# VH-VL binders against PH domain leucine-rich repeat-containing protein phosphatase 2 (PHLPP2), part 1

Scores and structures below are computed, not measured.

Target 1, 249 residues: PH domain leucine-rich repeat-containing protein phosphatase 2 (PHLPP2), of Homo sapiens (Human) (q6zvd8r785to1033)
Amino acid sequence: SHGLAEMAGQRNKLCVSALAMDSFAEGVGAVYGMFDGDRNEELPRLLQCTMADVLLEEVQQSTNDTVFMANTFLVSHRKLGMAGQKLGSSALLCYIRPDTADPASSFSLTVANVGTCQAVLCRGGKPVPLSKVFSLEQDPEEAQRVKDQKAIITEDNKVNGVTCCTRMLGCTYLYPWILPKPHISSTPLTIQDELLILGNKALWEHLSYTEAVNAVRHVQDPLAAAKKLCTLAQSYGCQDNVGAMVVYL
Unless a header shows other numbers, all headers, positions and changes below count from the first letter of the chain; antibody chains are not in Kabat numbers.
ipSAE, averaged over its two directions, is called F for ESMFold2-Fast, E for ESMFold2 and O for OpenDDE. V2 adds 0.75 times the mean of E and O to 0.25 times the DockQ between the complexes of E and O.
[cut] marks letters that were taken out.
Atom coordinates printed by the task and the answers are left out, and those that the model quotes come from them; centres of patches stay.

## First folded at step 14 (VH-VL; framework fv_adalimumab_6cr1)

Design s01 (from b19 with heavy chain M103S E104Y)
Fold by ESMFold2-Fast, scan of step 14:
Structure s01 (fold): chain C 249 residues (1-249), chain A 122 residues (1-122), chain B 107 residues (1-107)
Amino acid sequence: as target 1 above (249 residues)
Amino acid sequence: EVQLVESGGGLVQPGRSLRLSCAASGFTFSSYAMHWVRQAPGKGLEWVSAISDNSGYIYYADSVEGRFTISRDNAKNSLYLQMNSLRAEDTAVYYCAKDTRYSYWADYFDYWGQGTLVTVSS
Amino acid sequence: DIQMTQSPSSLSASVGDRVTITCRASRGINNYLAWYQQKPGKAPKLLIYYASTLQSGVPSRFSGSGSGTDFTLTISSLQPEDVATYYCQQYDSYPYTFGQGTKVEIK
């Protein structure tokens, strides 16, 4: 099961959207996602409505986690059409499926993201971050790539004054600086895996991985757990859109 | 059956121009990004240029920017490379290469033409 | 630019031998790596994409592995028709870059 909480803070709009399907692909798997458009609500909502269907098509064409997840992101990017030309969104997908090596008795988790939404797994009480943060501040290699490609980095650490993210779905007018290619990681799930936390940039700027895990590890209601994370971020000074999802494994 | 057929290569003097063509068949040409990749005699592969499916995005290797122009004609299923101010270092076999279905931007090349040799020499 | 370095530059092995070619990226490229085979006088042919996915029609003796910066192409049992130069290519980000190539010959 899962719980989701979203809060707008001091912003005019809520530009964070999420998806959660505890039963996916005819009940053999589960999918969870989070999308953050920063200044636009349009692309997160589009991705919320479309990405699970794209994933369903791609997992039927390949069992390779890198192939179906990369294709899910690139096809979703393509499907944004004209809206994706100037608008962009962070995107995070977590897919739980039967393990290819032993589908009858074990499961694997595949996490893919562009932008700044992150998934963190609680394994034996310890946080295991599974995402890469594609931002100018937190990824020196990505920042160097963008500079080498001669993008203008503004004083507020944004590519051409538009976004701090070096990878997003959409924003095609900023290619090749902003790329839709996700970071993809997979891990077999064990009996020590207790829960998964999905959060946007604002959540992870205010809570450490350890603090987030400790805050929810013993909360039995997933919705109460997700609300607790958002409330903690706001109590620490978060004035931006904040989103959190807690998935119990 | 996907086919890419290059033409237009030959011997040219330094400072001159040459235009390469690539005729595509067996796939929906207008739906895929296309690339030019070159290989100097006895050397490795070097990416030269890319053009998106609608010509909205065009990119060049630093070594050719300002001298080469990539273009396409989707009605004719054709890709072109106009090469100006040619230098001896541009001597290479030039391959037309097809991008994959799921990427408009940067991907691997599932089909290549046979290549056309461009020799820039006195 | 992302620099791709292959090793060895050339090798000679006997028919039936296991052959390993490595490719190293100067920065992390996740699994966005392809391997190409180029036989003398021919255009390159795609063997492997997404680091480990075998292209349709390519013999199962070819396999790829790796993620991030270190990648390997393996031929489990070298055949005479495998004499070629092999190239890795990153497609994580522009500009697209290739390794310098590894020439495989039979003793």
Scores: ipSAE 0.533, ipTM 0.831, lowest interface PAE 2.7, mean pLDDT 88

Design s02 (from b19 with heavy chain M103D E104F)
Fold by ESMFold2-Fast, scan of step 14:
Structure s02 (fold): chain C 249 residues (1-249), chain A 122 residues (1-122), chain B 107 residues (1-107)
Amino acid sequence: as target 1 above (249 residues)
Amino acid sequence: EVQLVESGGGLVQPGRSLRLSCAASGFTFSSYAMHWVRQAPGKGLEWVSAISDNSGYIYYADSVEGRFTISRDNAKNSLYLQMNSLRAEDTAVYYCAKDTRYDFWADYFDYWGQGTLVTVSS
Amino acid sequence: DIQMTQSPSSLSASVGDRVTITCRASRGINNYLAWYQQKPGKAPKLLIYYASTLQSGVPSRFSGSGSGTDFTLTISSLQPEDVATYYCQQYDSYPYTFGQGTKVEIK
């Protein structure tokens, strides 16, 4: 089970989209995702409608989690066509499937992202972040890569004044500074794994991982849990689009 | 069955030009990005240039930007590298390499040609 | 640019030995790493991609492991035909860079 909450805040439109399929690949797995276009709603909505289909095709070609996730992001990036030339989007996918080594009794979780949406696993009450934040402010290695490639970093920490994200789907006119290659992380799921939280940049700017986990750990309804996270972010001053999804394991 | 055959290498004086060709067979050439990778004598591998399946995206290593031009002819299953203003530092075996992707997000190179030696010397 | 450093630069081992080659990236590259084998006078040949996925047709004695910055290529039982220079390559970000190579010889 899952719950999703999305709020526009003070923005004129909602540029965050999500997908959730508790039954995927003929009931064998589950997929969850979140997309954040910052100032455009076009790419998040397009990715929401297409990325699960791409993933379904790629898992049939390979059982290796790095291979099928990398291919899912790169194929999805290419499928954006002309819309992807100047528009970009953060993208996060979480895929749960039977563990190939022990499919009858265990599952594994694979998380892949570009941009600033993050997935955090609650394992025995402790947060386990599974995503990398691809932003100039929070990723010194990515900031240095972009500087080494001779991009202009403006005073507001944006690549050529356009975006703080160093990786996203689309935005091809800023290649090679902005890349569509995701960070991919996999972990076998254990009895101690309670829930998974997906959130966009605005959520994680206002809530620590520990605070987010503690806020929802004892909430029985996933929708109530997701709404609680968004409400907490707004109570702490968030005025941007905020999205949260809580998946009970 | 996949084959990449480079040609056009040779001895050339500094400041002059040379054009390399790569003939591809055994796969749908028009569906894949292609790369040039070079190896100086006794040294390691260095990526030089890439071209997407439709020539829509073209990129170069900083060391050759403005001097080298990559191109392709999908009807002839051929990849080219026009090398101008050659320097002694360009001396290397030049390999044609096939991407596993049709775009510039080069994953890895599943097939390589045998290479063609370019020697830039007075 | 991302620097790829291999260790050792060369090694000599006996037939049947387990051989280990390491590759370190100057920055995190997740699993975007390939290993190539280059025999004397020949072009490189793909062995492993995505750090640990064996290319079709490559003998099972070859394996890859690692993620982030530290990677290993292992040959579980060295054979005479494995004499070659081995290169790692990162494909996380442009420009794509290679290690300096590890030369494997039989004593």
Scores: ipSAE 0.515, ipTM 0.821, lowest interface PAE 2.8, mean pLDDT 88

Design s03 (from b19 with heavy chain M103E E104Y)
Fold by ESMFold2-Fast, scan of step 14:
Structure s03 (fold): chain C 249 residues (1-249), chain A 122 residues (1-122), chain B 107 residues (1-107)
Amino acid sequence: as target 1 above (249 residues)
Amino acid sequence: EVQLVESGGGLVQPGRSLRLSCAASGFTFSSYAMHWVRQAPGKGLEWVSAISDNSGYIYYADSVEGRFTISRDNAKNSLYLQMNSLRAEDTAVYYCAKDTRYEYWADYFDYWGQGTLVTVSS
Amino acid sequence: DIQMTQSPSSLSASVGDRVTITCRASRGINNYLAWYQQKPGKAPKLLIYYASTLQSGVPSRFSGSGSGTDFTLTISSLQPEDVATYYCQQYDSYPYTFGQGTKVEIK
């Protein structure tokens, strides 16, 4: 089961969207996702409606998690069409399926992201971050790559004044500085794995991983847990769109 | 049955120009990005240039930027490389290579032509 | 630009030997790495993509592993037809770069 909360803050638009399917691929797995367009709501909504279908097609063609996840992001990027030329979105997918090494008794979690949405696993009460944050502020290697490719980095730490993200779906006019290629990681799930938290940039700027896990670990209702995370971020001064999803494992 | 056949290579003097062609068959040429990759005698591979399926995106290695021009003609299933202001260090076998990507490239190359030799020497 | 460094530059091994070639990226490239085989006088041939995925038609004795900055290509039982130069290539970001190559010889 899962809970989702989204809050606009001081903004007039909600540019965060999410997907959650507790039953996916004919009941074999589950998929969860979060999308953040920063200043546009169009791409997050489009990805919410299309990305699970793309993943379903790709898992039928390959059992390799790097292959089907990379293809899911690239095909989804292509499907944005004209909307993806100037607009971009962070994208995060979490896919739970039977472990190929032991499918009868265990599951694996594959997490893929571009941009600044992150998935954090609670394992034995401790946070296990599973995403890479593709931003100029938090990834010096990505910042150097973009500079080496002769992009203009503005005073507010954005590529050509547009975005702090060095990878996202869409934003094709800033290619090759901004890439649609995700970070992909997989981990076998254990009995100590209690829950999974998906959050956007605003959530993780205001809550540490430990604070987020501790805030929700003993909350019985997933929706109440997700709302608690958003409310805590706002209580710490968050004025931007904030999104949180809590998945109980 | 995917085939890429390069032509147009030869001996040229420094400062001169040469145009390479690549004829593609066995796949939907208009749906894939295409690349030129070169290899100097006895040396390794060097990526030279890329063009997207619709010519909307074109990129060059710093070593050839401003001197080489990549283009394509989807009606003729052909890729081209116009090489101007040639230098001795441009001496290499030039390969036409097919991307596995469509309108947004930066992938691996699943098919290569047999190459055409360009020798820049006085 | 991302620099790709291969080790060793050349090696000689016997038929049936296990051969390992390494490739290191100057910064993280996730799993966006391909391996190519080039026989003398021939064009390169794709062996492996996404660091560990074997291209259709390539013998199972070839395998790839690694992520981030360190990658390996393994030939579990070297055959005479495997004599070639092997190249790694990153496709994480522009410009796309190749390793300098590893020449594999018999004996």
Scores: ipSAE 0.423, ipTM 0.789, lowest interface PAE 3.3, mean pLDDT 88

Design s04 (from b19 with heavy chain M103D E104L)
Fold by ESMFold2-Fast, scan of step 14:
Structure s04 (fold): chain C 249 residues (1-249), chain A 122 residues (1-122), chain B 107 residues (1-107)
Amino acid sequence: as target 1 above (249 residues)
Amino acid sequence: EVQLVESGGGLVQPGRSLRLSCAASGFTFSSYAMHWVRQAPGKGLEWVSAISDNSGYIYYADSVEGRFTISRDNAKNSLYLQMNSLRAEDTAVYYCAKDTRYDLWADYFDYWGQGTLVTVSS
Amino acid sequence: DIQMTQSPSSLSASVGDRVTITCRASRGINNYLAWYQQKPGKAPKLLIYYASTLQSGVPSRFSGSGSGTDFTLTISSLQPEDVATYYCQQYDSYPYTFGQGTKVEIK
């Protein structure tokens, strides 16, 4: 089971969307996702409606987790069409399926992201971050890549003054500085894996991984857990859209 | 049967121009991005240029930017590389290479032509 | 630009030997890596993509592994027809860059 909370803060738009399917691919798996458009609600909503269908098709064409996840992001990016020319969105997908090494008794988790949404696993009460944050401030390698490609990085750490994200779905007018190619990681799930937290940039700017895990570890209701994370972020000064999803494993 | 056949190579003097062509068959040419990759004699591979399926995205290596122009004619199943202001350092076998996608995102090459030699010397 | 460094630059092995070639990226490229085989006088041929996915029609003795910055191409049982130069290529970001190549010979 899962819980999702989304709050607009002091913004007049909610530019965060999520998807959650506790049963996916004929009941053999589960998929969870979060999308953050920063200043637009259009792309997060489009991705919420399309990415699970794309993943379902790609899983049928390849058994390799890197291949089907990369293709899911790249096909989804293309499907944005004209909307993706000027608008961009962070995208995070978490896919749980039977582990190929031991399909009868264990599962594996594959996490893929572009942008600044992150998935954090609670393993034995400790946070295990599974995503890469594609921002100029937090990724020196990405900052160097865009500088080498002659992008203008403004003093507020934005590519051409537009975004701090160096990878997103959409935003094709800033290609090749901003790429749709996701970070992909997989981990076998163990009995010590208690829950998974998905959050957008605003959540992780205000809560440490340890604080987020500790805040929800003993909350029985997934929705209450997700709401608690958003409320904590707001109590610490978050005024932007904040989204959190808690998945009990 | 996928085939890519390059032509147009030859001996050319520094500062002059040369146009390479690549004739594609055995696949829906208009559905794939295409690339030029070169290899100097006895050296390794160097990516030169890329063009998406509809010519909406075009990229060049820094060494050729402003001098080379990639283009395609989907009705003729043909890829081109117009090479201007040629330098001795441009001497290489030029390969036409097929992308696995219609856009420039997952850019590895599932099929290559046999190559055409361009020699730039006085 | 992302620098791709292969090791060794050349090697000699016997038929039936297990051969390992490594490729290191100067920055993280996740799994956006391909391996190519180039036989003398011929065009390159795709062997592996997404670091570990075998291209259709390529013998199963070839395998790839790795992620991030460190990658390996393995030939489990070297055959005479495997004499070639092998190149890794990153496609995480452009310009797309190749390793300098590893020449595999039979001794």
Scores: ipSAE 0.262, ipTM 0.732, lowest interface PAE 3.9, mean pLDDT 88

Design s05 (from b19 with heavy chain M103E E104M)
Fold by ESMFold2-Fast, scan of step 14:
Structure s05 (fold): chain C 249 residues (1-249), chain A 122 residues (1-122), chain B 107 residues (1-107)
Amino acid sequence: as target 1 above (249 residues)
Amino acid sequence: EVQLVESGGGLVQPGRSLRLSCAASGFTFSSYAMHWVRQAPGKGLEWVSAISDNSGYIYYADSVEGRFTISRDNAKNSLYLQMNSLRAEDTAVYYCAKDTRYEMWADYFDYWGQGTLVTVSS
Amino acid sequence: DIQMTQSPSSLSASVGDRVTITCRASRGINNYLAWYQQKPGKAPKLLIYYASTLQSGVPSRFSGSGSGTDFTLTISSLQPEDVATYYCQQYDSYPYTFGQGTKVEIK
């Protein structure tokens, strides 16, 4: 049901990690995630190992999509401990569960993210982006918020010279400029929903949503689909870590 | 039962200082961020200041920054607001409000005190 | 700062009426919005958080909806004890900001 590909490009290490559980919450749900530490591999790997367990605990405490997802990000942020003080990571979670209004015959998808990893749904051949990109270059409202809170934006377009991301897990020494508070969206899944693509910043900087969907829509093997996306990004000049996951619905 | 009890309000002249206190009980005070919110007579609510559980993060509304100082004493389960260089525009009921979160993940206010009135007048 | 605009500033309705109050944010705040009820001479009381989640102990006649910039608080069947001023509050980012309030009175 899913394929994952990760490529280091011209970098000496891979700072992108992912998680995928086609069976979650006693087999009725599924969870997928992607984490990008930019220059550190420590936080993405830690989140990859812990975040699904946090989600499992939070869905036991609340059935409300916004509540359990916000709590999952908060608890995960807290669990980073000392490493989270200086290091940060983009984080994206996609959770598929039975729809509370019609659990026997329909499912809902909840997507939550901080940073620059994005999930894009293919609905009837058309891309439906479900994430918000929290970066100085792509979000003028977030850029203005950070400036209004008196942060220094350096010439290389980074908050205090550290990061272009305006929201991340970790990076607590830059609070309140950089927030761990995610964008959360939910959508009922329909018969028109064919697949879900998770990608990091490098993927989405090189492929349009339409290009990504078209590249994988008719590829039968999810791993081949994910590899195709990474290879296509590299063919367009990507030299950074690139990660892609394709989930067939 | 969670309780927040404000004190220290009163009549004060412009340019003077006043210190507000909030006594907390019924929860682990040292584990939650705390806020001050004010309301001018006949007007709406205005957020004033926030302090994290360990005092590591402190934030102010622009209208009070440089004049007000928020602090806490976790051993005494108490929150404070030192108000300097008071102006007529600072006249308001000041509420102590409890955050729902343990750290700097700012959220909504699940409990409020009864408020203490500060009147700044000549 | 994120500006929160409420409408109407006041309304009068009869017991049993459906009451709707709206709140608009000047920027997208996702679902990071709370609604508070303030009765005369009393402190505010939390009604709804995360735009649509009802606080424990709050009557089911209260409901919230919306996301992004446009939000609504609904009282499905107004009761005498619901006479109060209602405030929305965003908690997406500092500084936290409130709407100007909507005063609800009974005819």
Scores: ipSAE 0.513, ipTM 0.829, lowest interface PAE 2.6, mean pLDDT 89

Design s06 (from b19 with heavy chain M103G)
Fold by ESMFold2-Fast, scan of step 14:
Structure s06 (fold): chain C 249 residues (1-249), chain A 122 residues (1-122), chain B 107 residues (1-107)
Amino acid sequence: as target 1 above (249 residues)
Amino acid sequence: EVQLVESGGGLVQPGRSLRLSCAASGFTFSSYAMHWVRQAPGKGLEWVSAISDNSGYIYYADSVEGRFTISRDNAKNSLYLQMNSLRAEDTAVYYCAKDTRYGEWADYFDYWGQGTLVTVSS
Amino acid sequence: DIQMTQSPSSLSASVGDRVTITCRASRGINNYLAWYQQKPGKAPKLLIYYASTLQSGVPSRFSGSGSGTDFTLTISSLQPEDVATYYCQQYDSYPYTFGQGTKVEIK
């Protein structure tokens, strides 16, 4: 089961969207996702409506988690069409499926992301981050890549004054500085795995991984857990769009 | 089957120009990004340039930027490399290579031509 | 630019031997790595992509592993037709870069 909370804060519109399917691929798996357009609501909503269908097609073509996840992001990026030329979106997908090494009795989790949405797993009460944050401020390797490719990084840490994200879906006019290639990680799920938290940039700017896990670990209702995370971020001064999803494993 | 056939190589003097061509068949040429990769005699592979399916995105290695121009003619299923101000260091076999992804997305190379030798020498 | 370093530069092994070639990226490239085989006098041929996915038609004795910065190409049982130079290539970001190559010869 899962709970989702999204709040606009002081902003005029909500540019965060999410998807959640507790039953996916004819009941054999589950998929969860979060999308953050920063200043646009168009791409997050489009990805929310299309990306699970793309994943369904790609998992039928390959059992290799790197292959089907990379293809899911690349096909989704291409399907943005004209809207993807100037607009961009962070994208995070979490896919739970039977473990290929032991499909009858265990599951594996594959997490893929571009941008600044992150998934954090609670394993025995400890946070296990599964995503990479693609931003100029938090990723020195990405910052150096963008500088080596001769992008102008403005005083506010944005590529050509547009975005601090170094990878996202869409934003093709800033290629090759902004890339749609996701970070992909997989982990077998164990009895110690209690829950999964998906959050956007605003959530993780205000809550540490440990704080987020501790806040929800003993909350029985996933929706109440997700709302608690957003409320905590707002209580710490968050005025931006904030999104949180809690998945109980 | 996919085929890429390079032509236009030869012996050329330093400072002069040469134009390479690559004739593609067996796939929808207009749907894929294309690359030029070179290999100096007895040395390793070096990526040279890439062009997206509609020529909207074009990129060059620093060693050739400002001297080489990549282009394509989708109606003729042909890729070109215009090489100006040639240097001895440009001596290499030049390979035409097909990207595995549609559009502007450049990945790995699933098909390569046989190459055409360019020798820059007096 | 991302530098790709292969080791060894060359190796000599017997038919049936397990051969391993390593490739190191100067920064993290996740799994965006391909391996190519170039036989003497021929164009390169794709063997492996996404670090570990075998290209259609390539013999199962070839395998790839690794992620991030460290990658390995393995030939489980070397055959005479495997005499070639092998190259790794990162495709995480422009400009795309290749390793210097590893020459594999039979004793």
Scores: ipSAE 0.328, ipTM 0.767, lowest interface PAE 4.3, mean pLDDT 87

Design s07 (from b19 with heavy chain M103P)
Fold by ESMFold2-Fast, scan of step 14:
Parts: structure tokens; sequence; C-alpha cells
Structure s07 (fold): chain C 249 residues (1-249), chain A 122 residues (1-122), chain B 107 residues (1-107)
């Protein structure tokens, strides 16, 4: 089960969207996702409506987690069409499936992201971050990559004055500085794995991983847990769109 | 059976131009990004240029930017590389390489042509 | 640009030996790595993509492993036909870059 909470803050619109399917691929797996368009709601909504269908097609073509997830992000990127030329969106997908490579009765979690949405796993009470934050400020390797490619980085630390994100779906007019290729990680799930938290940039700028895990670890209702995370972020001064999803494992 | 056949290589003097062609068969050419990769005699591989399926995205290595132009003709299943202002350092075997369907801007190369030698010398 | 460094630059081994070639990226590339085989006078041939996925038609004695910055190509039982130069290639980001190559010879 899962709970989702989204709050607009001081923004006049909500540019965060999410998807959650506790039953996916004929009931074999589950998929969860979060999308953040920063200043546009169009791309997050499109991705919310399309990415699960793309993933379903790609898992039928390959059992390799890197292959099907990379293809899901690229196909989704191309399907944005003209809207993807100037608009961009962070995208995070979490896919849970039976671990068929290991004939034990176990599950595997694959997490893929571009942009600044992150998934954090609670394993025995400890946070295990599974995503990479693709921003000029927090990723020195990405910052160096865009500098090496002679991108114009403005005084407010943005690529060509547009975005601090170095990878996202869409934003094709800033290629090759901004790439659609995701970070992908997989981990087998164990009895110690209690829950998964998906959050956007605003959530993780206001809550540490440890604080987020501790805030929800003993909350029985996933929706109450997600709301608690958003409320905590706002109480710490968050004025941007904030989104949180809590998945109990 | 996928085939890529390069042509147009030869001996050329510095500062002059040469046009390479690659004839593709055995796959839907218009659905895949295409690349040029070169290899100087006795040296390793160097990526040169890429073009997306619809010519909407074109990329060049810094060493050739402004001098080389990649293009394609999907009706003729052909890829081209127009090489201007040639330098001795451009001497290499030039390979036409096919991308996989994804990523569309080309990442790894599932099929390569046999290569065509370009020698730039006085 | 991402620098790809292979080790060793060359090696000599006997038929039937296990051969290991390593490739290191100057920054993290996740699993966006391919391996190619190039025999003398011929074009490169794709062996492995996404670090560990074997290309169709490639003998099962070839395998790839690794993620992030450190990658390995293994030939479990070297055969005479495997004499070639092997290249790794990163495709995480533009420009696409290759390792300098590892020449494999038989003793």
Amino acid sequence: as target 1 above (249 residues)
Amino acid sequence: EVQLVESGGGLVQPGRSLRLSCAASGFTFSSYAMHWVRQAPGKGLEWVSAISDNSGYIYYADSVEGRFTISRDNAKNSLYLQMNSLRAEDTAVYYCAKDTRYPEWADYFDYWGQGTLVTVSS
Amino acid sequence: DIQMTQSPSSLSASVGDRVTITCRASRGINNYLAWYQQKPGKAPKLLIYYASTLQSGVPSRFSGSGSGTDFTLTISSLQPEDVATYYCQQYDSYPYTFGQGTKVEIK
C-alpha cells in the first residue's frame, strides 16, 4: 500500500504529479513515480499518464533492469514531442517485481530518475538513498560535465539561465547539456525493508533522509505518513510545491 | 542482414575537402540514429559525429566542429560526412556505425561498416 | 570529457586461459558501457552493452560486469579466434569516448 500528498505552497499552481499502481504487469509487480516540472504542470501530467504504459511495453521486451528502465525514460522523452522542446520535468520511477533471477520467494526494487526527485528506502530503520540528484549545486561530476561542454552557467547557478537540473525529460533545446538518461539502481528487498519514500526537490531540501524516515516509520496509515512529510517541510519554511509518497513494503 | 558500406575515401591535400558516403541496407534506416567513428593508423577509436533519425539532432566532436557536416537521405538509405578544411590529423579509417533504436541520439553501435581510409598529406 | 582508461594495454595468454580486461571511467557512468572486439584490418564488433548484456551471436565465454566507474570484460576460456584489440566505450553522456584499447595475443 501507498499514500500520496501534494501541496502547492506559495506557488499559484501545482507542478508535481505522481503515479502509483500497487498491481502492475498482470499483478506481478508494482510501480510508483513522481514528476516535477518546476514551473510547468503540462509535462508532469503527460508523464503521469504515459510512463507506466511505456514501462509495461519495455518489460515485455527485456528482463534486464537497466535496459527496460533506460528505454522507458528515452521513449517517454521522445513521446513528449513539441512540448518537450522547451519544457522539462524531473522523473522518478520505482518498480517492484518478483526476483526471478533468484528463485527464492523475494522481490527486487529498481529505481530510476532524472532531475531532483529521490527515492529513499528504510532498511532496518536506516535510510538508503537510491537516486542521484542531477543538479549543478549537488553533483560536482554533472557540473563539470556541463562546464566541459561549454554551457553558459548564469549567476544563479542555472544552465543557460533556465534550470539547475542537469538531467530531465524534455528540455531538448538545451541538449547536450541536459540529458534524458537516468541513474538506475536495483536492490533485492528483504524483511528489513519497511517502506519507500518518494519526494521532490522541495521535500529533500527541507528534510534529511534520517528525519524523513523517523517521521513516518511508526505511522500506520500511508496517507497520514505522506501528509506528515509535506506538513513538516512547510513548517520548516518550504514555500514551493512539495510532494511526498510513502509505500509500505 | 544489416550492411553498411562506406565510400569516398582517398588521398587529399591539407586544406581541401572530401565527402564520405555510407550505404545502408537490411534495416529500417529512417528509424535509427547514425554515427561516424574514426581510427588513425595504429591508434584507437574516436567518435566524430552523430545524426538522429530525422536529422533533428546533430552532434560533433570538438576536433571537427565547424569543419565537418553530417547529413542523411532517408529516401536513399544513405549517410554522408562532408569534410572541409582537412588537416593531417584527420588521417584515419572512417567507419559508419549504426545506433540501436534506443537511446535515439545514439549511444553504442550494434553494427559497423568496413571503413574507408582518408589520408591527408602533402 | 569522460576519460576511459583500460588495463592492461596488452596481454599474452594461452589457449584456455581466463582473460580479464578492466576499464575505468573518470566519473560515474552507471551501466552505460559497451565492449567491442576489433580484429586486425577489420571493423569493430559489438560484444557487450549495458555493461553486462551479451550481444546476440557472441560466444558465452565473453562476459561483462561492473557499474559506476569500474568495469571488467572476461573471456572465460581464451580461443585462437579471440586474438584482437578490445575497446570499452561510455555512452552516459556526449561526447562518446572510448578506452585506448587492450591488445590480446596468444603465447
Scores: ipSAE 0.438, ipTM 0.797, lowest interface PAE 2.9, mean pLDDT 87

